# Ledger of designs, part 11: VHH binders against q8c9a2

Target 1, 239 residues: q8c9a2
Amino acid sequence: PPEETLSLWKGEQARLKARVVDRDTEAWQRDPSFSGLQKVGGVDVSFVKGDSVRACASLVVLSYPELKVVYEDSRMVGLKAPYVSGFLAFREVPFLVELVQRLQEKEPDLMPQVVLVDGNGVLHQRGFGVACHLGVLTELPCIGVAKKLLQVDGLENNALHKEKIVLLQAGGDTFPLIGSSGTVLGMALRSHDHSTKPLYVSVGHRISLEVAVRLTHHCCRFRIPEPIRQADIRSREYI
Short names: E, the ipSAE of ESMFold2; O, the ipSAE of OpenDDE; V2, 0.75 times the mean of E and O plus 0.25 times the DockQ between their complexes.

## First folded at step 4 (VHH)

Design E25 (framework vhh_ozoralizumab_d1; at its last look DockQ between E and O 0.01; V2 from the best seeds 0.00; counts 0 for: pae E 10.1 > 2, unsure alone 64.4 < 65, placed apart)
Fold by OpenDDE, look of step 5:
Structure E25 (fold): chain B 239 residues (1-239), chain A 125 residues (1-125)
Amino acid sequence: as target 1 above (239 residues)
Amino acid sequence: EVQLVESGGGLVQPGGSLRLSCAASGFTFSDYAMYWVRQAPGKGLEWVSEISSSGDTIKYPDSVKGRFTISRDNAKNTLYLQMNSLRPEDTAVYYCARDSYEYGRWGSDYWFDPRGQGTLVTVSS
């Protein structure tokens, strides 16, 4: 995209970033067992191999703590923005917002109380990743869950990082991701006893990092939390 | 039992230098990355420096980069922090720390646990 477009996008991210809430806002978040949490959402976008325009966006809602799919919506979409690092939200989030809106209209009783997003929240070049973007636009609590470390603010997947990963011995083990700015941007999480590759959890919106990490871990039957895993499975069925 | 004992703190003028030491025992020192953290009066814990188990990778926050130097002697189970060009805002209790990765420790209170009793650094004219 032209530089002018990127400038506009940066401005939009900055504008929306001011609306991010990085603390708990829901009663269930204060409960050690998350009492009151009944529905968790997951979203994903899958791309057609060799096709830069077509993709499938998916939203799934799962019961908690059973983690059974109670709602699913997948649709083929025409991408309107190219992929640009740091601007993934402009490519994907409009379609995810539409899915959330569809759910609200079709079955409002199945709206999730929190959404896990395949991507980053505040762990972002400009502190406003896809999970933040979705959260702010939908006003839903959102958690960013990435499978790879986004190397921003001095964070690097170097020998030191790898050393820390090795020290994660059990599911639920974590270490903080602290940027050069001194800000804690997220947590590396060993999501399962049988998974050695950590997840990278960051705040999207209306949730604390602590709750985000705990909930993410509780949603993991495998390495990938079930809401995201199911969304991925559903979206890939269409491509 | 894990023990970390900091030393070397004191009163210094702005622009001055101090060298902190941390004696570690009760664990295999050479297997762990080590940290310096500090807590200024009325403030929370601030990360100051990090060094890998072998010492080959080092990281600083912007606030101390270029002024502080972390190092370690694994044979002596000792961690060091050379602090140069000290500023009043560097005034704090400095702690030697090891990360805790244990399940259930989600909050910031656990990120630099265990750590020692700390050594006070006061930068004042």
Scores: ipSAE 0.530, ipTM 0.798, lowest interface PAE 1.1, mean pLDDT 93
Fold by ESMFold2-Fast, scan of step 4:
Formats: structure tokens, sequence, C-alpha cells
Structure E25 (fold): chain B 239 residues (1-239), chain A 125 residues (1-125)
């Protein structure tokens, strides 16, 4: 994109980043068993093989703690913005917001109380990833979940990092991702007893990191959390 | 910081061969699956090959299967594409790309924005 467009995107990220709330705002978040949590959302964008423009955006809502799909919505979308490192949200978030707005219009009683996002939150070069962007625009609690470490602020998937991974002995074990700035950007989480590869969890909006990690773990029947897994399955099947 | 530099493109006659290279830096190359994608004049991006981080799993679309060979040298942080029996329809800018968006999403994506500038391959008499 033109330098003018990138400067506008940086300004928009900075403006919206000021609105991120990285603490618990809901009563169910303060409960050890998440009492009062009934609906968890998941979003994903899947690409048409060989096509950088056409994709399928999906939103699902699952019951909690059963993790049964109670709502699904998928649509083909034309991605107009190119992928630019640090600006993924400008490509995908408009379509995810549209899915949330459609849910609010069609089935307001099924609005999720939190959304797990296939991507990062505050663990981002500019501290404002896709989960933050979606959260701020929708005012829903959002959690970013990624399958690989985003290497920003001195974080590297180096030998020391890999040594920390081997110390994760059981599902639920974690270690913090501390940037060179001293900021805790997220947590590495062993999602399952049978999965040795961790998830990388970061705050999107209106949730603490501690609650985000605990809830993500409770949503994992496989390595991938069920809200994201179901959204991914539906995106791929719709294509 | 992540940098991919493609080279090896040029003008070649139908039936000829070219070997493309991609020099990677700024990340641990051996941790990532890699892709070759191309864009022909006036057309969209087309996936042409995929190789896993170890090199054990390789995939091609039918359009290039049997003619193109992807390989990697993790010690040299270099990705290769050997192109044989080239056809006029192979004319395109070729890009190498890292499999994951830097955000580490699930599944393999075949349509990543190219990280490098690309290298032009022209197949013409």
Amino acid sequence: as target 1 above (239 residues)
Amino acid sequence: EVQLVESGGGLVQPGGSLRLSCAASGFTFSDYAMYWVRQAPGKGLEWVSEISSSGDTIKYPDSVKGRFTISRDNAKNTLYLQMNSLRPEDTAVYYCARDSYEYGRWGSDYWFDPRGQGTLVTVSS
C-alpha cells in the first residue's frame, strides 16, 4: 500500500489501542468455574486456495461448558486490503464485525459473552492485534489465540524458549511471554495433556490475561480451542 | 526484520529450465513451511508449491506437478524451485512466502502476500 495509507492505519491503531481494557469487566470472569458463562464465540477467516482476495469469514457461538454449536454464520468475502505485517486486522476485521452485527440483528439472545479469535491480541508489534481490534469495535470481551509465537519485542522461538516449552508437563501449564520492554505480552499455554506444542494466548479486550488463559484451556478438547476449531471447520466447508 | 530475496528468473525458451532461489533472513528458517506462489500478467496469485519445515512433506497443484521441484537447505536458509519443461503459461512473477502469517494461524495458507520482491520468469520463443 501507499505510505499515506500505512500512516492512516498506524494512526487508527494508536487511536483504538487507547480504548483497550486489559482487565476483567464481567462477573463470570471473576468466578473460579466461570459461573454465569453460557455462550462463547469463535471467529476465523479461511482463504480460498490459490486466491489472495476471496476468503470465507465465519462466526460460531458455543454453549459453555458443553461446547456445543448453537449458532453459525459464514460468508464469502473479498479481501481488498493486502496482508501487511502488523496490519492483518485491516484486511479481516471489517468482515468479522459484520458477522457480529448480523448475529445481533438475527439472534440477539445468542450474542457471545466472549470471543476467541484466531490471531493475536496485545501480543503484536504495535500492541494491537486482530483480537484487540475486533474487541474494541464490538465491545465484546476478546481473546487472541495463535498456534505459533509472534516474534516481536525481543521474543524469539529460540533454544531458551524451546527449553521452557519442555517444562510444560500437563494441560493447563503456562509460562509468560515477557518482551524486552519488560511487558507481559501473553502466555504460552499447553492446551492438552497429549499436545506438546503450546498455544500463545494474549488479551484482546475486556478480559484479564489470567482469565483469558484459563478459559482458553477449558475450551480445548484438542490442541485448537473448540470455538476457533468450529469456526475454522465451517469456513473451510463453506468454501 | 523478516526478509526474503528471490533470484534466478529470466527469459527462457519453451521446454527450457530455470532454478529459482530464495534467501531467507530475520527468522528461524527451519521452523517454517515455505511456499512458492506466482502471478501471471493480468491474473491473480497462484500457489505452485509447498514444502514442510523439515522438507518431508511436499505438495504441488496439477498445473506444475511432474515439472517443478521444490527443495530447501535449512543450513543455508535457502528455498529452491527447479522448473523444467517450461511453457508460455508459466510466465509470471514468482514469489517465495513463509507458510504462516506472522500471527501463526491454524492450517496452511497458500495465498500469503509475498515477502520478497519476486523474480520474473518469461517463457517465450
Scores: ipSAE 0.024, ipTM 0.355, lowest interface PAE 4.6, mean pLDDT 85
Fold by ESMFold2, look of step 5:
Structure E25 (fold): chain B 239 residues (1-239), chain A 125 residues (1-125)
Amino acid sequence: as target 1 above (239 residues)
Amino acid sequence: EVQLVESGGGLVQPGGSLRLSCAASGFTFSDYAMYWVRQAPGKGLEWVSEISSSGDTIKYPDSVKGRFTISRDNAKNTLYLQMNSLRPEDTAVYYCARDSYEYGRWGSDYWFDPRGQGTLVTVSS
């Protein structure tokens, strides 16, 4: 892509990053059992194999704590922005924002109180992943949940990291992902007793890391949290 | 820094064989699904093979199935592509690639993070 486009995106990314809130902002977040939490959202974008233009974007809303789907919206979309590592959100976030807008128009009473996003939040090269981007633009609490470690800021999937994974013994066990500055960028989470590969949880917007990790674990009936799992299932149906 | 170095390309006659290698460094190779992709002159990237991180799941498009074999050696951080029964249509620069971290999704834009110069395969009589 043109240097002008990358410069504009870098500037916009920095501007939006200033709006990220990495602390709890909702009453239910401060409750040990999440009393008051009734609706958890999940989003996914799945791409047509061999087609760099067409993708399916999905939004689901689940009841909490039952984790039953109460809303779904899936749409085939055309990608406009080129792929650039570190700027992936610019390709996907407009479509996810549109899905949230459609929910507000069609079923406003089903707006989720938090959204789990397949991707990173602050665990990112510039501290502003797709979960942060979506959260700031929609003003919804957002959690980034990734299946693989993004190796930035001194984080490496090396022998020490693999040893820490082995030491996770039960569902709910975690260890911190500490960057070069000593900042905790996220948590590795063993999401289920029989899941040997962890999830990597990071803050998106309007939530603390501690609450993000606890809620993600509570949403895991399988390795992948149910809101993301259900969004992925619906996206894959269109592909 | 992530590096992928392709080798093994060359000029072969139709029906011939080549074995491509990809030396990986700067990341934990055994954690990533790996791909071979190719680019014919003036065309976009085309997926030609995928292998899971463990090596247990392998996929090919119909255009190369039965002719190409992907493999990996996680102890040596090396990916291979054995290409048999080569056709002029297989002429391309071949790249190895890994999954994108942020998406880990099926799709040419998000499967592929090629970082090498590739290796040229020319099939002609």
Scores: ipSAE 0.005, ipTM 0.276, lowest interface PAE 10.1, mean pLDDT 84
ESMFold2 (binder alone), look of step 5: mean pLDDT 78; pTM 0.790

Design E26 (framework vhh_ozoralizumab_d1)
Fold by ESMFold2-Fast, scan of step 4:
Structure E26 (fold): chain B 239 residues (1-239), chain A 125 residues (1-125)
Amino acid sequence: as target 1 above (239 residues)
Amino acid sequence: EVQLVESGGGLVQPGGSLRLSCAASGFTFSDYAMYWVRQAPGKGLEWVSEISSSGDTIKYPDSVKGRFTISRDNAKNTLYLQMNSLRPEDTAVYYCARDTYEYGRWGSEYYFDYRGQGTLVTVSS
């Protein structure tokens, strides 16, 4: 995109970032067992092979703690904005917001109490990733979950980082991702006893980092949290 | 239009060196992380190196670490791969690729939307 468009997108991220709430807002978040949590959402976007524009966006809602799919919605979408590192949200969020709006209008009783997003939250070049963007636009608690470390603010997937990963001995073990600025941007989480590759969890909106990490772990029957995994499966199958 | 044009491939003896270049045009090069990926005869695509948009963060798989060096010149819109101590198993077509999606996206380990036509590197006695 032109430099003018990137400047507008940076301005939009800065404006919306002011609305991010990085603390617990719901009673179920303050409960050790998440008592009162019944519905967890997941979103994903999958691409059509050989096509840079056409994709499928999916939203699923799972029961908690059973993690059974109770709602799914997928739709083919035309991605208008190009991917630019740090601006993923401008490409995908409009379609994810539309899926949430459809659920709200058709079956409000199935609205999720929190959404896991395959992307970053505050762990981002400008502290405002796709999970933050979706969260502030929908006012839903959102958690960013990434498969690879986004290397910002001095964070690197270097030898020291790999040594810290080796020290994660069991599912649920974590270490903080502390930027050169001294800010805790997220947590590396060993999601499963049988997976040595961590997930990178960061706050999206209306949730604390501690609760975001703990809930993400409880949603992992495999390395990837079930809400995200089911959204990915559904979007790929719809194509 | 987005274009990535590789050059610098050729025939070299084991233990030799080659420097690959990739000339980028049609987009703001300094906004994108870049990759070198390769495909050996009869094999799948293999990730060789990655470099962040600023050049501050660089990664290699164990198979090339210590032998290959990725670098970029954002003023010249050019990506480089310095290959030292080349081995017969490094024989492949090498592609320059532009990053797509934020790190951690599901799917392919190779998060790129464009790659060039490639340059052949043959390591043979």
Scores: ipSAE 0.005, ipTM 0.184, lowest interface PAE 10.2, mean pLDDT 83

Design E27 (framework vhh_ozoralizumab_d1)
Fold by ESMFold2-Fast, scan of step 4:
Structure E27 (fold): chain B 239 residues (1-239), chain A 125 residues (1-125)
Amino acid sequence: as target 1 above (239 residues)
Amino acid sequence: EVQLVESGGGLVQPGGSLRLSCAASGFTFSDYDMYWVRQAPGKGLEWVSEISSSGDTIYYPDSVKGRFTISRDNAKNTLYLQMNSLRPEDTAVYYCARDSYEYGRWGSDYYFDYRGQGTLVTVSS
């Protein structure tokens, strides 16, 4: 994209970042067992192989704690914005917002109380990843969950980082991702006793990092949290 | 500092072959999925091939399938593209690219966070 477009996107991220709330706002978030949490959302975008424009965006809502799908919606979408590292949200978020709006219109009682997003939240080049962007635009608590470490603010997938991963011995074990600026950007989480590859969890909106990590762990029957896993399955099957 | 340096481009006649190399430094090469992408004169970027970090999973678009082969040597931090049966329409600048950690996805998207300066391949008589 032109330099003018990138400047506008950076300005939009800075403007919306001011609206991010990185603390607990809901009563269920303050409860040790998440009492009152009944609906957890997941979103994902899957691409048509060989096609940079056509993709399928999916939103699912799962019951909690059973993690059974109670709502699903998938749509073929045309991605107009090119992928540029750090600006993923400009490609995908408009379609994810549309799916949330459709849910609000069709089944308002099934609106999720929190959404797990396949991507980063505050763990981002400008502190405003796709989970933050979706959260701010929808006003829903959002958690970013990534399968790979985004190497920003001095964070590196180096020997020291790999050593810390080895020390994660059981599902639920964590270590903080502290940038060179001293900011805690997220948490590395061993999601399952039988999975050695960690997840990288960061705040999207209206949730604390502690609650985000704990809820993400409770949603993992496999390495990938069930809300994200089910959204991915639906989007891939719809293509 | 992440660096990707392509080499092996040049002038070749239709039906000929070229082998491109990409030397990676400044990161743990074996942790990243890698791409070859190209840009023909006056056109946008086109995905050419992708390979998983282990080398076990490989994809090609129909335009190059059966003619091009991607491979990697993690011990040497090097990515390769063997190009056979070259056609005038393969004329392009070829870029080595590192997969974005924002996405671990596979497909035709240009989901990379770094690419090299490119190496020119000209297929002409």
Scores: ipSAE 0.014, ipTM 0.282, lowest interface PAE 7.9, mean pLDDT 85

Design E28 (framework vhh_ozoralizumab_d1)
Fold by ESMFold2-Fast, scan of step 4:
Structure E28 (fold): chain B 239 residues (1-239), chain A 125 residues (1-125)
Amino acid sequence: as target 1 above (239 residues)
Amino acid sequence: EVQLVESGGGLVQPGGSLRLSCAASGFTFSDYYMYWVRQAPGKGLEWVSEISSSGDTIYYPDSVKGRFTISRDNAKNTLYLQMNSLRPEDTAVYYCARDSYEYGRWGSDYYFDYRGQGTLVTVSS
């Protein structure tokens, strides 16, 4: 994109980043067993093979703690904004917001109390990933969950990082992702006893990192948390 | 029709102060987050401040924190920006803008709504 468009996108991220709340705001978040949490959302975008424009965006709502799908919505979307590293949200967030608005109109009683997002939150080049962007625009608590380490602020998938992964012995084990600035950007989480590849969890909006990690772990029956896994399945199966 | 009219700009010496006003009409002002944004000569748009619909939640970038104060009067449909300790780098056209996210349309030409020619602030020694 032109430099002026990139400048506007950076300005928009800076503006919205100021609205991010990285602390617990809900009573259920402060409870050890998440008492009061009944509905957890998940969102994902899947691409048509060989096509960078045509995709399917999906939103699911699961009951908690059963993790049973109680709502699903999928739609084919045309991603018009180009992919630029660090600006993924400008392609996907408009459609994810639309899915949330449709849920609010059709089934307001099924609105999720938190949304797990396939992507990063504050663990991002400018501290404002897709999970932050979605959270700020919807005012829903959001958690970023990534399958690969985003290498920002001195974080590297190097020998030391791989050694720390080996020390994660059981599902629920974690280690902090500390940037060279000294900032804790997220947590590496072993999501399951049978999965050695960690997830990278970061705050999106209206949730603390500790609660985000703990809830993500409790949503994992497999490596990928069930809200994200179900959204991915739905988007891939939609026409 | 949504209309935003900025006023209060002018020439000020470094260290001086100005108060900008924005008169809003054509919509329910108290339902919207409002912004101040600026564009310096030869530069892109820069976000300056944000205020919630009630006025309870306010945000600033580090470049203006402690120097600028945003406020609103919902009864008068007016947005304000008090600018203190002005610096040459604050020279810009200042626009007031309405939050477009009420309509949930990100990625459009209107990621925020603003209407008006802006008000020029020149900080010169």
Scores: ipSAE 0.000, ipTM 0.133, lowest interface PAE 15.0, mean pLDDT 82

Design E29 (framework vhh_ozoralizumab_d1)
Fold by ESMFold2-Fast, scan of step 4:
Structure E29 (fold): chain B 239 residues (1-239), chain A 125 residues (1-125)
Amino acid sequence: as target 1 above (239 residues)
Amino acid sequence: EVQLVESGGGLVQPGGSLRLSCAASGFTFSDYWMYWVRQAPGKGLEWVSEISSSGDTIYYPDSVKGRFTISRDNAKNTLYLQMNSLRPEDTAVYYCARDSYEYGRWGSDYYFDYRGQGTLVTVSS
């Protein structure tokens, strides 16, 4: 994009980043079994193959702990903002916010108490990924869940990292992602006994990293957590 | 339109080897991560291996790591699975599968959108 637009995006990202809350705010988050948690959301954006402009954005709400879909909404979207590394959220978040607003208007009793986002939270080049952006704009607790390691702040998918992955023996096993700054940016999580590929979990908004990891694991019937998996299935089948 | 055709299965003794092939057609093979998955008699599907679109990134579960090798030839639209040191518990129908999380997404996982008809591998004396 033009330098002026990029400068505005950097300013907006920094301003919104100041609003991120990286601690538990809800009573259900403090309970070991998540008593009081009844609805978990998932969001995803799927691109039309070969087309960087046309995509489908999807939002699902699942019952908890059963993980049964109780709400779904998908729409085709035109991603008008150009792709720039570290600014993906400026393309996607407006449509995700719109889906949340539609849910609030049509089925307010089905509003999720937390949203799992296919993307990063604070584990991000500028400490403010799509899960943070969505969380701050919607005021919902959000968790970032990524399928590959974003290599920022000295984090690398190197031999040491691969050795740590080998030590993850069972579903639920984790290790912290500690940047060169000494900050814990997220956790690598073996989500399933049958997959050796970890998930990378980071805080989006209004949730602690410990709760984010534990809830993400509990949502995994397969490698990716069910809220994200169902959102992805629906966005892909809608295309 | 999308077709995946497996071959190379058969009866083999414990400790033996087999090489499976999967011929892909109806799509741009070089754009997709590919999987081998299997289903033993009376059991569910089990992920066996996956390979990136370029062939540079490969993953295995502990049950086959060190014994099986996945590879691909993008010029021939073919996926391979070299199986060594076969065990009776490797007896299954083996399926070639196309990744469902391609293009514009953060990595792959073992969910797939298409699979072939399968090839039977029986490991017994």
Scores: ipSAE 0.006, ipTM 0.144, lowest interface PAE 10.7, mean pLDDT 83

Design E3 (framework vhh_ozoralizumab_d1)
Fold by ESMFold2-Fast, scan of step 4:
Structure E3 (fold): chain B 239 residues (1-239), chain A 123 residues (1-123)
Amino acid sequence: as target 1 above (239 residues)
Amino acid sequence: EVQLVESGGGLVQPGGSLRLSCAASGFTFSDYAMYWVRQAPGKGLEWVSEISSSGDTIKYPDSVKGRFTISRDNAKNTLYLQMNSLRPEDTAVYYCARDSYEYGRWSDYFDYRGQGTLVTVSS
């Protein structure tokens, strides 16, 4: 894109980043068993392979703790903004916000109390990933869940990191992702006893890292949390 | 500076074979999943194959499955595509692409792509 557009996007990220709340705001978040949590959302965007323009955006709502789908919405989208490293959210977030707005209009009683996002939250080059962006624009608690390590602030998928992964012996085991700045950017989480590949969990909005990790683990019947897994299945099938 | 340089393209008759190479530099090649994508004349980009950073996970679309083989040599920072039983519809510019870490998933978010190598399948 033009340098003017990139400057505007950087300014927008900085402005919105100031609105991120990285602490628990809801009563159910303070409960050890998440008492009061009834609806968990998941969002995903799937592409026609090799096509950076045509995609399908999906939103699902699952009951908790049963993790049964109670709402789904998918739509084909044309990603008009080009992909630029660090600015993924400018391509996807407008369509994810629209899906949330459609849910609010059609089935307000099914609005999720938290949304798991296939992507990063504060674990990001500018500390403001897609989960943060969606959370700030919708005011919903959001959790970023990534399948591979974003290598920022000195974090590397090096031998030391791989040694720490080996020490994750059971589902629920974690280790912190500490940048060279000393900031805890997220947690590596072994989501399942039979999955050796960890998830990388980071805060999006209105949730603490501890609660984000614990809830993500409780949503995992497989390696990928069920809200994200169901959104992915629906977006891929709609294509 | 990240660089991906494709080579091995050319003119070949239907049923023929070609081997494409991609030389990578400016980053730790063994940390990234890699892709081959192509663009036929007047068409959009089409995914051709993907390979994980270790080489353990490999995927193809039905259009090339059984005919094309992706591989990598992490010691040489090189990605390969062996193309057999070539068809006129395989005519395209073939690009080597590096996976993006921003999304945190194996997707076609490419944060870098090479300049491409032309493959023409014609008699």
Scores: ipSAE 0.006, ipTM 0.231, lowest interface PAE 9.4, mean pLDDT 84

Design E30 (framework vhh_ozoralizumab_d1)
Fold by ESMFold2-Fast, scan of step 4:
Structure E30 (fold): chain B 239 residues (1-239), chain A 125 residues (1-125)
Amino acid sequence: as target 1 above (239 residues)
Amino acid sequence: EVQLVESGGGLVQPGGSLRLSCAASGFTFSDYEMYWVRQAPGKGLEWVSEISSSGDYIDYPDSVKGRFTISRDNAKNTLYLQMNSLRPEDTAVYYCARDSYEYGRWGSDYYFDYRGQGTLVTVSS
């Protein structure tokens, strides 16, 4: 895109970032067992192999704590905005918002109380990843979950980082991702006893990092959290 | 800082073979899934191959499957593409590309945040 477009997108991210709430806002978030949490959402976007334009966006809602799918919606989308590192949300978020709006119209009683997003939240080069963007636009609590460490603000997947991963002995074990600025950007989480590779969890919107990590762990029957796993399955099968 | 430098391109006759290399620097190569992508004259970018960070998952589109082989040497920070039974339609600039961390995806989504300057492969009699 032109420099003018990138300047506008940076301004939009800065404006929306001011709206991010990185603390708990719901009663269920303050409960040790998440009493009152009944519906957890997951979103994902999968691409047609060899095609950077055609993709499938999916939204699922799972019951909690059973993690059974109670709602699913998938849609083929044409991603016309080019991918530019740090601006993924401008490409994908409009379609994810549309899926949330469709759920609100079709089955408002199944609206999720929190959404796990396949992507980053505040762990981002401008502190405003796709999970933050979706959260601010929908006003839903959102958690960013990534399979790889986004190397920003001095964070690197170097020997020291790998040594910290070795110290994660059991599902639920964590260590903080502290940038060179001194900011805690997220947590590395060993999601399951059978998985040695951690997940990288960061705040999207209207949730604390502590609650985001703890809920993400409770949604993992395998390495990938079930809300994201089910959304990924649906988007890939729909293609 | 991040650099990907391709080499090994050239002129080859139909049915011939070439091996491309990509030297990676400025990041921990073993942490990233890598791609080969190509762009034929006047056309868009096309995915050619992918390989997981450990090398245990590999995939190709049908157009090159059985003819091309991707591999990596994490100790040498190098990505390879062995191309056999080359066809005129394989003529393109071939780019080494690094997977995007911004997605955090599971599965076979094909997106990259960096690519090299490319190496030209011409298949012609």
Scores: ipSAE 0.015, ipTM 0.295, lowest interface PAE 5.6, mean pLDDT 85

Design E31 (framework vhh_ozoralizumab_d1)
Fold by ESMFold2-Fast, scan of step 4:
Structure E31 (fold): chain B 239 residues (1-239), chain A 125 residues (1-125)
Amino acid sequence: as target 1 above (239 residues)
Amino acid sequence: EVQLVESGGGLVQPGGSLRLSCAASGFTFDDYAMYWVRQAPGKGLEWVSEISWDSGSIYYPDSVKGRFTISRDNAKNTLYLQMNSLRPEDTAVYYCARDSYEYGRWGSDYYFDYRGQGTLVTVSS
């Protein structure tokens, strides 16, 4: 996009960032077993290699704790905003919001109580990643889950970081991602006993980091949490 | 094996110019967005610029906007950063970085999976 559009996007992110709630708002979030949590959502956008315009956006809803798919919706989308680091949400979030709106119209009883997003939340260059953006626009609790460390605020995938990963010996083990500012931006999480590569979990909206990490772990049958994994599978199959 | 090798750093006076290059190998260069990031002494990593795989989208933070120009030559697997009107605060190790992209999926905002060893830029009289 032109520099003028980029300036408007920065203003929009700053305005929406003020609306992010980084604490628990739901009763089920305060329960050690997540009693009352019945539906967990996952979203993903899959791109055709070599095609910057055509993609597939998918939303799934899984039962909890069984993690069975109870709703799926996928659609081919024409991406009008290009991918831009720090502005992924402007490319993808409009279509993800549309999928949530379609779910509310078709099957309101299946609305998820929380959505796991393949991307970052507050762990972001401007503290407002795709999971924050989706959460603020939909007012759903959202969790950002990334497969690789976003290197912001002094966080680096360096030797020290790799040493901390070695100390994650079992599924559920974590260490905090503390920026140079002293802020806890997220958690590195070993998601499974059989996976040594951690996930990077950060708050999107209406959930605490502690609950976000615990729930993400409980959704992992494999390295990637099932809501995101199922959304990814369905978006890729649709292409 | 993915490799990114930066060059072109050096000592330059305030107001001067430098052109950085990054030679990429071990992957299909034109499938990836690319970044320049920097780390000033005693500070964290700062994003400097990004360019899409087709050069259709190019972005800069306000700190370098109007002074730095990112470009790429996909036929040569090379990324460039033209730095003009250099300031003492531009002193840093500059790294070439590859965007985190998996076939059929984009990573999170400001997300890279490989970076080079860096090239030092010192802006001083």
Scores: ipSAE 0.011, ipTM 0.228, lowest interface PAE 9.1, mean pLDDT 84

